# VH-VL binders against Probable molybdopterin adenylyltransferase (moaB): the designs that were tried, part 6

Target 1, 163 residues: Probable molybdopterin adenylyltransferase (moaB), of Methanocaldococcus jannaschii (q57631)
Amino acid sequence: MHKRIKNIKYAVVTVSDSRYNDLIKGKEVDDKSGKLLKKELNAKVYTIIPDNKNMIKGIVEHIVEFFDVDCIVFTGGTGIAERDVTVEALKEIIEKELDGFKIIFQKLSYEEVGFSAMLSRAMAGIYKGKIIYALPGSVNACRTALKIIKEETGHILGHLREG

## First folded at step 4 (VH-VL)

Design x5 (from x4 with heavy chain Y50E, light chain L95Y; framework fv_solitomab_arm2)
Fold by ESMFold2-Fast, scan of step 4:
Structure x5 (fold): chain C 163 residues (1-163), chain A 122 residues (1-122), chain B 106 residues (1-106)
Amino acid sequence: as target 1 above (163 residues)
Amino acid sequence: DVQLVQSGAEVKKPGASVKVSCKASGYTFTGYYMHWVRQAPGQGLEWIGEINPNSGGTNYADSVKGRFTITTDKSTSTAYMELSSLRSEDTATYYCARELDWGDYEGWFDPWGQGTTVTVSS
Amino acid sequence: DIVLTQSPATLSLSPGERATLSCRASQSVSYMNWYQQKPGKAPKRWIYGASSRATGVPARFSGSGSGTDYSLTINSLEAEDAATYYCQQYGSSPYTFGGGTKVEIK
């Protein structure tokens, strides 16, 4: 009878070459999207990594193994440039894609910014009983995605853990 | 139609303060950061600060920090900049600009206000 | 602060010629934006995310680049393209602009 999980534990990962470079050099990092997601989702884990497929896949495995989380939210590296590999990396490891997420996200995005929505990619999928979201790096894209994530993640987890 | 409309030109003496307004229309004012950029005559663009209209949080460039304040009035969708202890090097056209961000692309400014010329002269 | 260096400072060409404007960052940036500014006017968003044209920007304009090296190309100059073009980064606070390249048409 428990069809929706409450008290979801999130990890947030920002994917950005320039922010990662600043971070490792001890410079101030203005990660508006990552900080928004961390605050809004009360994330237990937060980090910044570069646009690198092996590091993206590696951080998923590390978080799954060492941290008590239900959901991992990536922001950044979802664009159309050669350096943007977040979606490609995650598609190599996810067990099932939640295609409905990208469709709903793009519909909401189009309502907000028109044809500029085509410049963003988003995905969601299942890996080892956890939900992984990949969101565009912008604050407004993350704000739009949060509407979906906050409403639906508990439902998805409920189905996943009872199915 | 998304627009930013700024107040008119100001002439001030050294040591005075100036306050410039930027009225937004055609979008959700609290959904986007507002930036201030100045341009001295014949020179390039210099970012001087930002505000989150939702939270009131601000960041300022070191070149103006301690003399520069950005505020907003949500009820009128208006951003304000105030620059105190004016110096001759503050003579510039001051622009407000909305930060439009989407997808993996962020930090581009669209639209811009028409600009407010501030002249500091004795 | 990330320093953006634009070159050349001034580019004087005839209509129909190809212009290439360079923007180099002191360290790697996520993406580069470009603005067009005509005398006495506010800047206009021109290229964003390194290569995407803003609405109303003619197809003769293209942006390219990654890491520290970015460029704006105009493949066949028109008289209306006379302006100063500024690159801008958002990878690190503060936001910074290049010094601008002034495109003059003979």
Scores: ipSAE 0.155, ipTM 0.663, lowest interface PAE 3.6, mean pLDDT 88

